# Ledger of designs, part 41: VH-VL binders against Imidazole glycerol phosphate synthase subunit HisH (hisH)

Target 1, 225 residues: Imidazole glycerol phosphate synthase subunit HisH (hisH), of Colwellia psychrerythraea (q47xb5)
Amino acid sequence: MTSAKNVIVDTGCANLSSVKFAVERLGFEVTITDDITIIQQAEKVIFPGVGSAKHAMKNIKAKNLEAALQGLTQPVLGFCLGMQLMTESSTEGKKSSTEGNNDDNTSHIVPCLNLIPTNVEPLKAQGNRLPHMGWNTLTQVSNHPIFKGISEGDYFYFVHSFAAPISEYTIASCEYGSTFSAAIAKDNFIGCQFHPERSSALGSKIIQNFLELDSTELNQELVNL
Key: E = the ipSAE of ESMFold2; O = the ipSAE of OpenDDE; V2 = 0.75 times the mean of E and O plus 0.25 times the DockQ between their complexes.

## First folded at step 17 (VH-VL; framework fv_ofatumumab)

Design k6 (from f4 with light chain D92Y; at its last look DockQ between E and O 0.40; V2 from the best seeds 0.00; counts 0 for: pae O 3.7 > 2)
Fold by ESMFold2, look of step 17:
Structure k6 (fold): chain C 225 residues (1-225), chain A 122 residues (1-122), chain B 107 residues (1-107)
Amino acid sequence: as target 1 above (225 residues)
Amino acid sequence: EVQLVESGGGLVQPGRSLRLSCAASGFTFDDYAMHWVRQAPGKGLEWVSTISDNSGYIGYADSVKGRFTISRDNAKKSLYLQMNSLRAEDTALYYCAKGPYDWVFETYFDYWGQGTTVTVSS
Amino acid sequence: EIVLTQSPATLSLSPGERATLSCRASQSIYSYLAWYQQKPGQAPRLLIYDASNRATGIPARFSGSGSGTDFTLTISSLEPEDFAVYYCQQYYNWPYTFGQGTRLEIK
């Protein structure tokens, strides 16, 4: 068959198998693929990612996926780096230079998919240890449909050193020295900074809520944070 | 052809320091996480430390935490292990290893060097 | 810490025979398991990753299976070069851990 209801985009990242297992555990069928036609014909698209934005964008371009991902109109859910790749750019992937070096030749910005008008920058940990790694709570949660059954104070698993700041696209927030976007959304594109596939029952609830969406739910007027 | 060549091993007294190096070639070094794994004489394998492609994520085994520091220089295609406050139980063959991804979690070791021997004895 | 227990400790077989090596994890590691071969004086060599995928250049006689806590490495018809020590490794969580090894020796 050339058609699959649920698709995980094969970006070549480390956690594809764990994302697939998390979907299958809920009783859904899912296909990992980098075939543009299969991705475009899917009803739901999961966009995974771990590691650096630089390496992930290199892989996406090598697979000729950039334009296809930008053109998707069905619901898309990004996990961790997948969320970050939905933004305009990331400072992740800069040269290995000492913190505080302001020379132009030591800083790089990685252009991303430019689907959600915000940017990824170093997490302001305010003396807390980086990476932000472990279980942490959502400090605010919007009415977005993926958060059905999810409340402020619920725990999710985080592992990251970069984050999107609070913006009009923020649909959930988290605090780790400073406040950052735990999730963002615009139109059909939804991203979570945490790892739903490693967040136990509540992570499974996020995935289930996403897979059970229909197109009309994303057309509803949403109250963002 | 992936090649990893360790150096800097030797005989040192307890409490002293030693710095290991690993020279990499045959792949794009700054696209991959790198690791140190050790093997005591006649024993099995023990993971020591890991570092992501841009040094943003670093992990250590509990037995070396606070004493060992992993680092990398992507311009020189080199991985390092600074070993301070060495103990007799640190005596081992130290392997430089490459992971398949730029990520330090959920990773195995697809290429290994020949190892460099560290002996800590009074 | 996730403990990997390999069995048997020693497996004595002849060339041409089928070898079956087991690795049991102290908790579910899903499919985050690799197998390595190590000969005396050599570095470990990756055989299998993600429980069942053969690494590049590994002969088809090597196969892996299992998920969760119980994993198996099978060598369908032993060649003389296959007599070595075999280690399993979990990479679900830090610290990454290895099994104690199974020594496959010539009978």
Scores: ipSAE 0.385, ipTM 0.758, lowest interface PAE 3.3, mean pLDDT 89
Fold by OpenDDE, look of step 17:
Structure k6 (fold): chain C 225 residues (1-225), chain A 122 residues (1-122), chain B 107 residues (1-107)
Amino acid sequence: as target 1 above (225 residues)
Amino acid sequence: EVQLVESGGGLVQPGRSLRLSCAASGFTFDDYAMHWVRQAPGKGLEWVSTISDNSGYIGYADSVKGRFTISRDNAKKSLYLQMNSLRAEDTALYYCAKGPYDWVFETYFDYWGQGTTVTVSS
Amino acid sequence: EIVLTQSPATLSLSPGERATLSCRASQSIYSYLAWYQQKPGQAPRLLIYDASNRATGIPARFSGSGSGTDFTLTISSLEPEDFAVYYCQQYYNWPYTFGQGTRLEIK
């Protein structure tokens, strides 16, 4: 098996073509794969995802990717659900409009990959419509290398009903009824709640910054929000 | 095997109401977004409504907003469409459709029912 | 809303021939495009998702390509059962929209 410099992880829960297109448009080569060996040998790993954490984790386990992902030492960038899956857990609720008298508002805690020690929770929208969809601005941006050329007030595309709270791992924030982590990072793992592949030139800049990232830069002390 | 079976269609006069049902089987119903898509006689396909539990998303086509209500009963593995103030232009075959994920985006329709016919005529 | 325009409206071919169907979006939809087949009296069937991924159980003769605004469905060698109406559908933004369809008929 040939080694790939850049890899997009195929979890079965993402539009992989869109992510690939975004990467290739920048002039980088990338391979989509669920092969553990290829993923482990990659210089950069992109970890996209959409849907529920429960479903995604099932797929990850079915593909025997869990331990491999947890053991990665190269830079990894999670998109949307991919970011959420990097956390310890995600609390998901059943928000169905049922015909019955009882709305099943039971929350379920889904264990995730536990790469970044924070927890994903329902977004406190404070009366705003869920999910949070569309363009919104980063309210705070750290000096993390992936945000080179990115500033507070810049717009990115969001689609989510759950969010990581502000923590020591937050490297960018956003406002939607409440303040939440637009991006988080710990060690070699980086996650964006927004969709870089849908965020025009600035989203592309995030991807480019990541793909050009020197691993030594991740070992530097970063200024947190 | 994934199965979607629609029911509740019929002939009604303009201004009347009708409730459609879709019985789902062969998959974990509450793990997926569900949709209504309609097709007028001899015409193309038109998205009508979508419901996603995890994301909390409920959407309607502009043509049915304020008149139609989508809902689901996960215990019964059923999807519903309450149609009020029906119009002649609502005449169509109504399909129940399944999405690949319980997500607001990237929800193409990977499985379809056979549909139930709604005819609105004076 | 995003408008999908399919071409041609009607395509007349014989079994064994190659069919090429086009779908153009009014704006970029990246790869958020699906193709469906609908035979008379039947519900639509998913053929392609994410512009180029073949759905489960779909024969290898069906393939999808394209990104951005221009998409193509190709049937490499037509079988008798392939004569039907084909629709493209975008799921990039709400409201989700369909093309007007291409009717593939036997010559």
Scores: ipSAE 0.171, ipTM 0.724, lowest interface PAE 3.7, mean pLDDT 91
ESMFold2 (binder alone), look of step 17: mean pLDDT 95; pTM 0.958

Design k7 (from f4 with heavy chain Y108A Y111I; at its last look DockQ between E and O 0.29; V2 from the best seeds 0.00; counts 0 for: pae O 4.0 > 2)
Fold by ESMFold2, look of step 17:
Structure k7 (fold): chain C 225 residues (1-225), chain A 122 residues (1-122), chain B 107 residues (1-107)
Amino acid sequence: as target 1 above (225 residues)
Amino acid sequence: EVQLVESGGGLVQPGRSLRLSCAASGFTFDDYAMHWVRQAPGKGLEWVSTISDNSGYIGYADSVKGRFTISRDNAKKSLYLQMNSLRAEDTALYYCAKGPYDWVFETAFDIWGQGTTVTVSS
Amino acid sequence: EIVLTQSPATLSLSPGERATLSCRASQSIYSYLAWYQQKPGQAPRLLIYDASNRATGIPARFSGSGSGTDFTLTISSLEPEDFAVYYCQQYDNWPYTFGQGTRLEIK
C-alpha cells in the first residue's frame, strides 16, 4: 500500500543513519525498511552493512529477507559488508587479524546471498597491518556506469579485513599488500568494498551515479577489468 | 538480567601494571563489541578502548595507545584491559560497556557496569 | 578529534518545568549522537541514541532532536529523579568523545 522509489534495506546494521544522510544530502528521498513488499517494489535498493557476515546473514534470515533479496531485479548497490554478502560465501571464520584476539573457535565458511559468483577471503596484506583502515586509491576502474566521473588514483575510505579476489566480476581494484576487488558487479547487483557514505565528494558521486542509473544501462554488455 | 561486573582495580605506583576484568552475563557476549570508558574523580567521561566481537577491530584513545591493551575471551564471557606504564592521570573509575552491535563504529553504549577504581599514586 | 560543547554548564530548575540542554559538535556527526544521564555514585544510563531515539525503558518526557552539529535534549516536565548530570557522546568516528556535561539541579 505504501511505496517508495529508493529504499535502504534495514538489516539492523550500525551505519544505516550515515547511508540515509548521504542519500538525502544529494536531494533524493529514501526509506529505510525491512518490509519485503516495499523493497521488492522499489526502483533502487541500497544494501548497507558493517560487522560480520555470520551475524548479518543470521539477521537477514530472521527477518525473512533472504529470498526477497535474491529475487530482486532492479539495481542494488551494496556498501562494504553489503558487497561481501552478495558473494557466494565468506571465510570470515578464518583468522585475519594481525593484532588482538580472535575468539572464533572455527574457520567454517559462512554462506552468503550467492548473487555474484565469487568469494570473500582474508585480505592478503603482505605484512601490512589489518584491518585495512583509511583512505586508499582505486588502481583500476572499469567503465561501469556507477564510475562516471571516477578515475584510477581517486581516494575512497576503506575499513575491512576481508576482501573478494580479482575476478571477472571486478569493476574496480585497490592495492593493500595485494590487489583486491574494490567493487564487483553482476547484472543488477553492484557492490563496493569501500564506504561511499564516508568518502566525501567522490563517494557522493558513486551514490548519485547509482540513484540516477537507468535500468537499461545494466541490460547492456558491461566492460569489466 | 544483562550485567557487566568489573574487577581488578586497586592502588598502584606510577610505572606499574594492572589488569582489569569485566564479567558479562545475561546476553550473548560473542555477538557484541565491547568498550572501556573511564571517569576521573569529579570529572567527565573519557572513551578508552573498543574491541569487536571477534577481536578483529580494536581502537584506543591517544592518551593510552601503546600502554593499554584491550582483549576478550568469548568462551569465558570476559573483557580485559591490560594497563602498562601507569601514570597519575590514569587514576579513574573504569567502566566496562556494551554496544548494541558487533561493529565498533557508529555505536553508543547501551549497558554499563558499575566500574572498578584505579588509583595511581606514589 | 570531534569536540562536543554542552551548554549550559549548570541548569537550575524546579520539578514540573521544561529542561532544554544543548550539545554542539565541532563538525558534522550526522545523527550519531547519544545522551546519557548520570547520578552520583551510579554508572551512566543511555537515554537517547541516534539523536532522537529513546532507549528501552526511557520515559516519553525525554526527547532528542537535531542533526549535523546542533543537538538538543528536552525533558518536557521535570520529575525529582531527573536532577542529574547529562552527557552527550558522538560515535561518528574514533576517538569517541563526550561533552563536558550539564548539571541539572533543583531550584
Scores: ipSAE 0.376, ipTM 0.742, lowest interface PAE 3.3, mean pLDDT 88
Fold by OpenDDE, look of step 17:
Structure k7 (fold): chain C 225 residues (1-225), chain A 122 residues (1-122), chain B 107 residues (1-107)
Amino acid sequence: as target 1 above (225 residues)
Amino acid sequence: EVQLVESGGGLVQPGRSLRLSCAASGFTFDDYAMHWVRQAPGKGLEWVSTISDNSGYIGYADSVKGRFTISRDNAKKSLYLQMNSLRAEDTALYYCAKGPYDWVFETAFDIWGQGTTVTVSS
Amino acid sequence: EIVLTQSPATLSLSPGERATLSCRASQSIYSYLAWYQQKPGQAPRLLIYDASNRATGIPARFSGSGSGTDFTLTISSLEPEDFAVYYCQQYDNWPYTFGQGTRLEIK
């Protein structure tokens, strides 16, 4: 098969059309695929996701993508759940019932791809309504190359109930009851908790920055939050 | 087989209350957001309410806010809609529905029940 | 709320013909759009989700396209069982909203 410059990974757990549209409207070509060879040969890889980590990881394994994704050396950008899947694990939230007295507070730890050594936890909303949905501002923004032209106070679109905490891998933060990682990065792996494809011009700018990113820039020492 | 079965509809006078139920089977009920959608006689579809345990989301259409309450019993795999202060304009066939993705409330509706009829009339 | 406008209101065609249905959103909804088919006395059936994905069990003659504000449902070759009312629905923002429907009738 012919190699593709830009690839969107098809895990079966994402609105791939929206992501594809966001890339193409910028003038870039992109291929949606679950073909390991094509993904491995791509210059850039976008890794979107929605739904549960459990379901997504199941699909990834079923498609035999786990080792391939873990072995990627080109720049990879995760969206929302895609970012979360890049972490060591995701603790999925409690299940509740609004009828009766049965309240299941059990949580499940889902092992993820372990590309960025942090963990996803339920978002500490501190009384705010979950999920965190809609436009919110970045409170801290690092000098990571994907944030070129992006500033603190800029708005992005969020839809999530889980989040990565602040860590050495945080390259942007956001406030919603508590401070959480709006984006994380390690080596060639980058993740955004927000949806760049739904974040208007600034979201498009992030996508563009990524697609135009020189891989050598990712090997440089970055100033973390 | 994935199935949703609504019940509880009937004829009531304005101002009265009614409780609808939806029995789910064939899927992991508590992993999915559940929805109510209604259709007035000879009219189109209208979203009424959504509940998602995993995300914590509960939502209502403006037309029913303050009057309707969505709830669920995961042990019984049941969805409910408590309808208070019913109005003539609430007359409709009420469907329960689920989305195609687990743990996602922001989706389409891939499975529908047969619906239960609510008629509000003096 | 996001308003979805479907066109035409009524489409009269014969079996074997190509049907093209339109749905326009009052603002961008990206690809968060679904298409439903409803026959008299039946619940709606999901045809397309995420603008272009066929639901399970949906024949290949049904296809969805579009993004942003303009969406299209295409039936490449109409079968007798395809004559029904079709609705589009957005799930980009609350409240979820439906189009007013297109009635596909036999000519």
Scores: ipSAE 0.164, ipTM 0.722, lowest interface PAE 4.0, mean pLDDT 90
ESMFold2 (binder alone), look of step 17: mean pLDDT 93; pTM 0.945

Design k8 (from f4 with heavy chain T28D, light chain S28Y; at its last look DockQ between E and O 0.44; V2 from the best seeds 0.00; counts 0 for: pae E 3.5 > 2)
Fold by ESMFold2, look of step 17:
Structure k8 (fold): chain C 225 residues (1-225), chain A 122 residues (1-122), chain B 107 residues (1-107)
Amino acid sequence: as target 1 above (225 residues)
Amino acid sequence: EVQLVESGGGLVQPGRSLRLSCAASGFDFDDYAMHWVRQAPGKGLEWVSTISDNSGYIGYADSVKGRFTISRDNAKKSLYLQMNSLRAEDTALYYCAKGPYDWVFETYFDYWGQGTTVTVSS
Amino acid sequence: EIVLTQSPATLSLSPGERATLSCRASQYIYSYLAWYQQKPGQAPRLLIYDASNRATGIPARFSGSGSGTDFTLTISSLEPEDFAVYYCQQYDNWPYTFGQGTRLEIK
């Protein structure tokens, strides 16, 4: 095949090297782009992200990508911040104090892409340190097609201080002081809080399952937890 | 034009404290992670600390954990390093550095200040 | 901690020659490697990021290659201003680490 049908969306604020490599080592071609036409025509869209929702949404709007992403009908997989941007909103926007610490007197809600009707809130770590950083297990796993060959107790790499709560859109859960959505999905939009590109063989299996996904599987096989 | 200007270096006795400042201009300081990197005389580069755009994520080198505190004031476009319990091995030129992202992981340093010298000796 | 080993420690060449500098990581780091140039009395300058991308304003004679654990900085035809110390830096994981440097000096 001479041209890739797989796209990684370039929001301009994330390092995409490990995502691109993770796709390529599985034998798939992939294009990093912010070209709306190329994104809309792709068979599979990967939507990675790290950092703040505020900065990412600012870049998405500056690139005129918001409506294009909201209109996608093919399978879309978001990593970490990419998952969070699929929700209605995030509470990540805080101002620093005069000492350079976060000012808890001010909290900013960041509107996101509004693709999955849930929101992102501070992770209730219940005495555990934030950020939740390192390898942790999935505590429940649905029969969603991206989880073929994935079981409860399998390890994935997490780094985050915010999470989506358990909801009807949860397709996998994880525990870190409290239980949160390790993955969410609605229709063609799928998001993982963990980093598949940094989760070794099991992370590669998630990416491979996504890239091999048949559109009929999304319509027929989705089951919430 | 991105400019980073460090200050607050000097000669100090072991066990004492010193606070470094870095004044930033020429870019939207609030959108970027900031870093401290040091270089001992005649030696290579050593990462010291990293802070995200809103201070929500902070990292330290093992050699300075518990003694150094990084902070920032986005209203003043300033980065700080509070250095407590200073040791002779902390003697170095301390650089303020900007990352290309607001994220403190998987990042490099695209702009550097000229540094401020800290000398710790009896 | 990820250790970066640079070789050679010192490289003596003349203007117009090709320089090849090596950086090897103790662990797999994908393409999370940057190269810096430091001239005497100056701060480091970013040359290459993500193993192969030239930073803004860096001349085309500088190129980077490699992935995983083995990385190379190449200067295709040395100019007098290129004689300096070169550092590689990994950013796969904390702590961020630098190689010990390669000193490129005039023969």
Scores: ipSAE 0.377, ipTM 0.738, lowest interface PAE 3.5, mean pLDDT 88
Fold by OpenDDE, look of step 17:
Formats: C-alpha cells, structure tokens, sequence
Structure k8 (fold): chain C 225 residues (1-225), chain A 122 residues (1-122), chain B 107 residues (1-107)
C-alpha cells in the first residue's frame, strides 16, 4: 500500500464522506483508512467521530487502532467525539427509564485514548436544552496555529452533550450555560469540539490551517486560555 | 438478530388516546437512539419522534408536538409512544426504528419493525 | 424543514437494466443522506447511509453517490426482487425528512 499525505481515520463512528468532502474542497488529497501502517505514515491525520465514547472506543479496539493512535507523532486533529476520545476519559450518563419505577441514574466512565490529560464530562447546560446543537461563538481564541484567521465571536457548528472543561490544554472556549473547551491541544494532538466540516468558511479555514501546519509550529510556546 | 415488534395499534375515534409499544431484541437496546416513523395509507414516510439517552435528545414532528410523548424502558427493552388527542390525519402504520448510535446526530434508521396500524375515524 | 425531491416518480425497467434514481435536497446537507427500499406489505430496509455506504447485507449492485444537494442511487443490473419503492432520507437537520419516493416497476 502506498503512503498517503493526509488520512482520515475510519473508526466506523463518523460520516467520513462529509469530512473527506470538506478536505477535498480545499484542494487537498486525503485517504480514508483503518490501516495502521497507512495512518502511521501519514503526514496529517484527521480523527473524526460522532456518537458515544463507549461505542467508538469499542470500534477502535476492535480495529486494533488504540496503540497506533496513541503512538502517532504527526499532527492529529480530532473532530467532536474525536476530540473527546483524545482525553483520558469521558463520563457518559444513562438516563433513567421513562417508564416504570426503575430509576437508573448511573454514570459510566469510559476510558479513552489518554492523549490529552483532561476529562470529558456532561455539559453543564444550566437549564438550556441538551444537546448543544447549532451555531455558537468562540468566546476566547488562543494564538494556536489552527486558529489563524479565526477570531473571538466567530461562529462554529456544535452538536454535543458532553464537554471538556477549561484547562491548561484549552485553546478555545465556548459558552452554553457554562464555559467549556471548544478546542484543546497537547503536543501533536489537537481537538475541536465543533464540527469544522459543518462550519462554513471558518470551519474550512480550521481544516486548511491544520493541513498546512508545519510541525515546527507545534513546538513553539503557545498562549493558552 | 435485531428484532423490533410494535403493538398497541387499533381503531379509535378522534380525540381519544392510544399507547403504542415496541419490544426490542437482538441488540443492546440502551446503547441506541430509538425512533417512531409513520406511513399513512398509500403515502410516504414521516418521522414522528426520537429519543436518545446519551445525548439527552427528545424530538417530535411539529404535527404531533404537544399530543404525543415518546418514552423508553431500557430494563424492559421497550419503546413507547403515548398518543393523545388523536386526529384523522394521525391514521397510519407506525414503525419502531433503531438508530446506528445513541446519539442525536447522524441517526438514520438501520432497522425497522413491521409496524402497528392506527386508524382514527368517527 | 428540508425538502427532498425524488425523481422520477415512477421508473419502468426490465431485469438486467441499470436504474438511476435521484434525490435533491432543498438545501446543502453534506453527505447525511440514506436510501431505503420498501416492498409491498413490508417495512423499509436500509440500503445506503452517508450517501455512499452500503448497509450490511446489501448487494454490490446497489450504490449511492452525491453530496450537498444532489444524490443518486444506482442499481447496476436489476434483479426481480429490486422492484419496489425507494425513499431517500436526510439526517442533517431536524426534523428528519423523507423524499416522496420513486416507484421502480417492471416494464
């Protein structure tokens, strides 16, 4: 198999076609694959995801991708659930039965890839409707290279009920009942809670910035939120 | 093998109530979003309602908002649709459908039951 | 709501022929489109998801293509069991909506 410059990881838990289309619209070539060797040899890796962390991690393990993803040294960009999977864990809840007398309020901690040492938790919506769906603004934006041309107040598309809290790894924030990380980064791993592929021109700019990212730019000291 | 079996349909007069049930088997019921989709006689498909535990999403079509209530019992692996203030236009075959994830987004319908018939007529 | 328009309303073909069904969305929906097959007296069956992915157990003669607003379901060589009604469905935005259907009938 031939090495690919840009790769989208196929975890089985994402609309890969939409992501591929977003990349190709920018004039970049990209390969969708779950082949470990191809992923490891790629210059850039996009790690999209939707659904539950439990389901996604199950698929990742079934495909033997866990160790490979954890060992990647090239730039990696996670989308939505992909970002969440980069963290240490995700706390997901099961709603109580809406029928009968059985009230199961148990939460589940799902171990994730542990690439960025933070934890995903239920979004504190403070009475706002969950999930957080639609366009919302970034309230703070760092000088991270993926945010070139992006400003506070810019709109991105969100679909999530869980979020990473504000931490030293936060490179952008958003407000929805509470303040949460719109994006996080550590070393070569970058995650966006929003969907760049659904965020119009600005989302495309994020993708472009990532695909044009020089590895040396990730080694520089960045001002985080 | 994934199985969805609807029940509770019948003939009712306008203004009356009916409760539909869907019994699920062959998969981990609590790990997936569940849906109701209906089809009027000789007509196309219409989404009615969706429930997702992980995402916290409950949704209704505008045509049934305020009248229908979707719920689920994960212990019983059952989905329900309480239908109040029924109208003639609610006459349809009601399908229980499974989503690919327990999530509100990207939820197409990968498995369907055979449906239960609801007829609202004077 | 997003309106899906399918064409043609009816398609008359013979076994062995190629079928091409169209679905057009009233707005950009990326690749969030599914195709279903429904035979008389049966529940719909998922054929294609994410515009171009075959569902489990679906024969290779079925294929989906397109993105944005224009989508196509293709059956490369029709089998007798393929004559049915086909629906497209978008899951880009709530409320999820279906096309009005294309009836594929035997000539």
Amino acid sequence: as target 1 above (225 residues)
Amino acid sequence: EVQLVESGGGLVQPGRSLRLSCAASGFDFDDYAMHWVRQAPGKGLEWVSTISDNSGYIGYADSVKGRFTISRDNAKKSLYLQMNSLRAEDTALYYCAKGPYDWVFETYFDYWGQGTTVTVSS
Amino acid sequence: EIVLTQSPATLSLSPGERATLSCRASQYIYSYLAWYQQKPGQAPRLLIYDASNRATGIPARFSGSGSGTDFTLTISSLEPEDFAVYYCQQYDNWPYTFGQGTRLEIK
Scores: ipSAE 0.549, ipTM 0.846, lowest interface PAE 1.7, mean pLDDT 92
ESMFold2 (binder alone), look of step 17: mean pLDDT 94; pTM 0.958

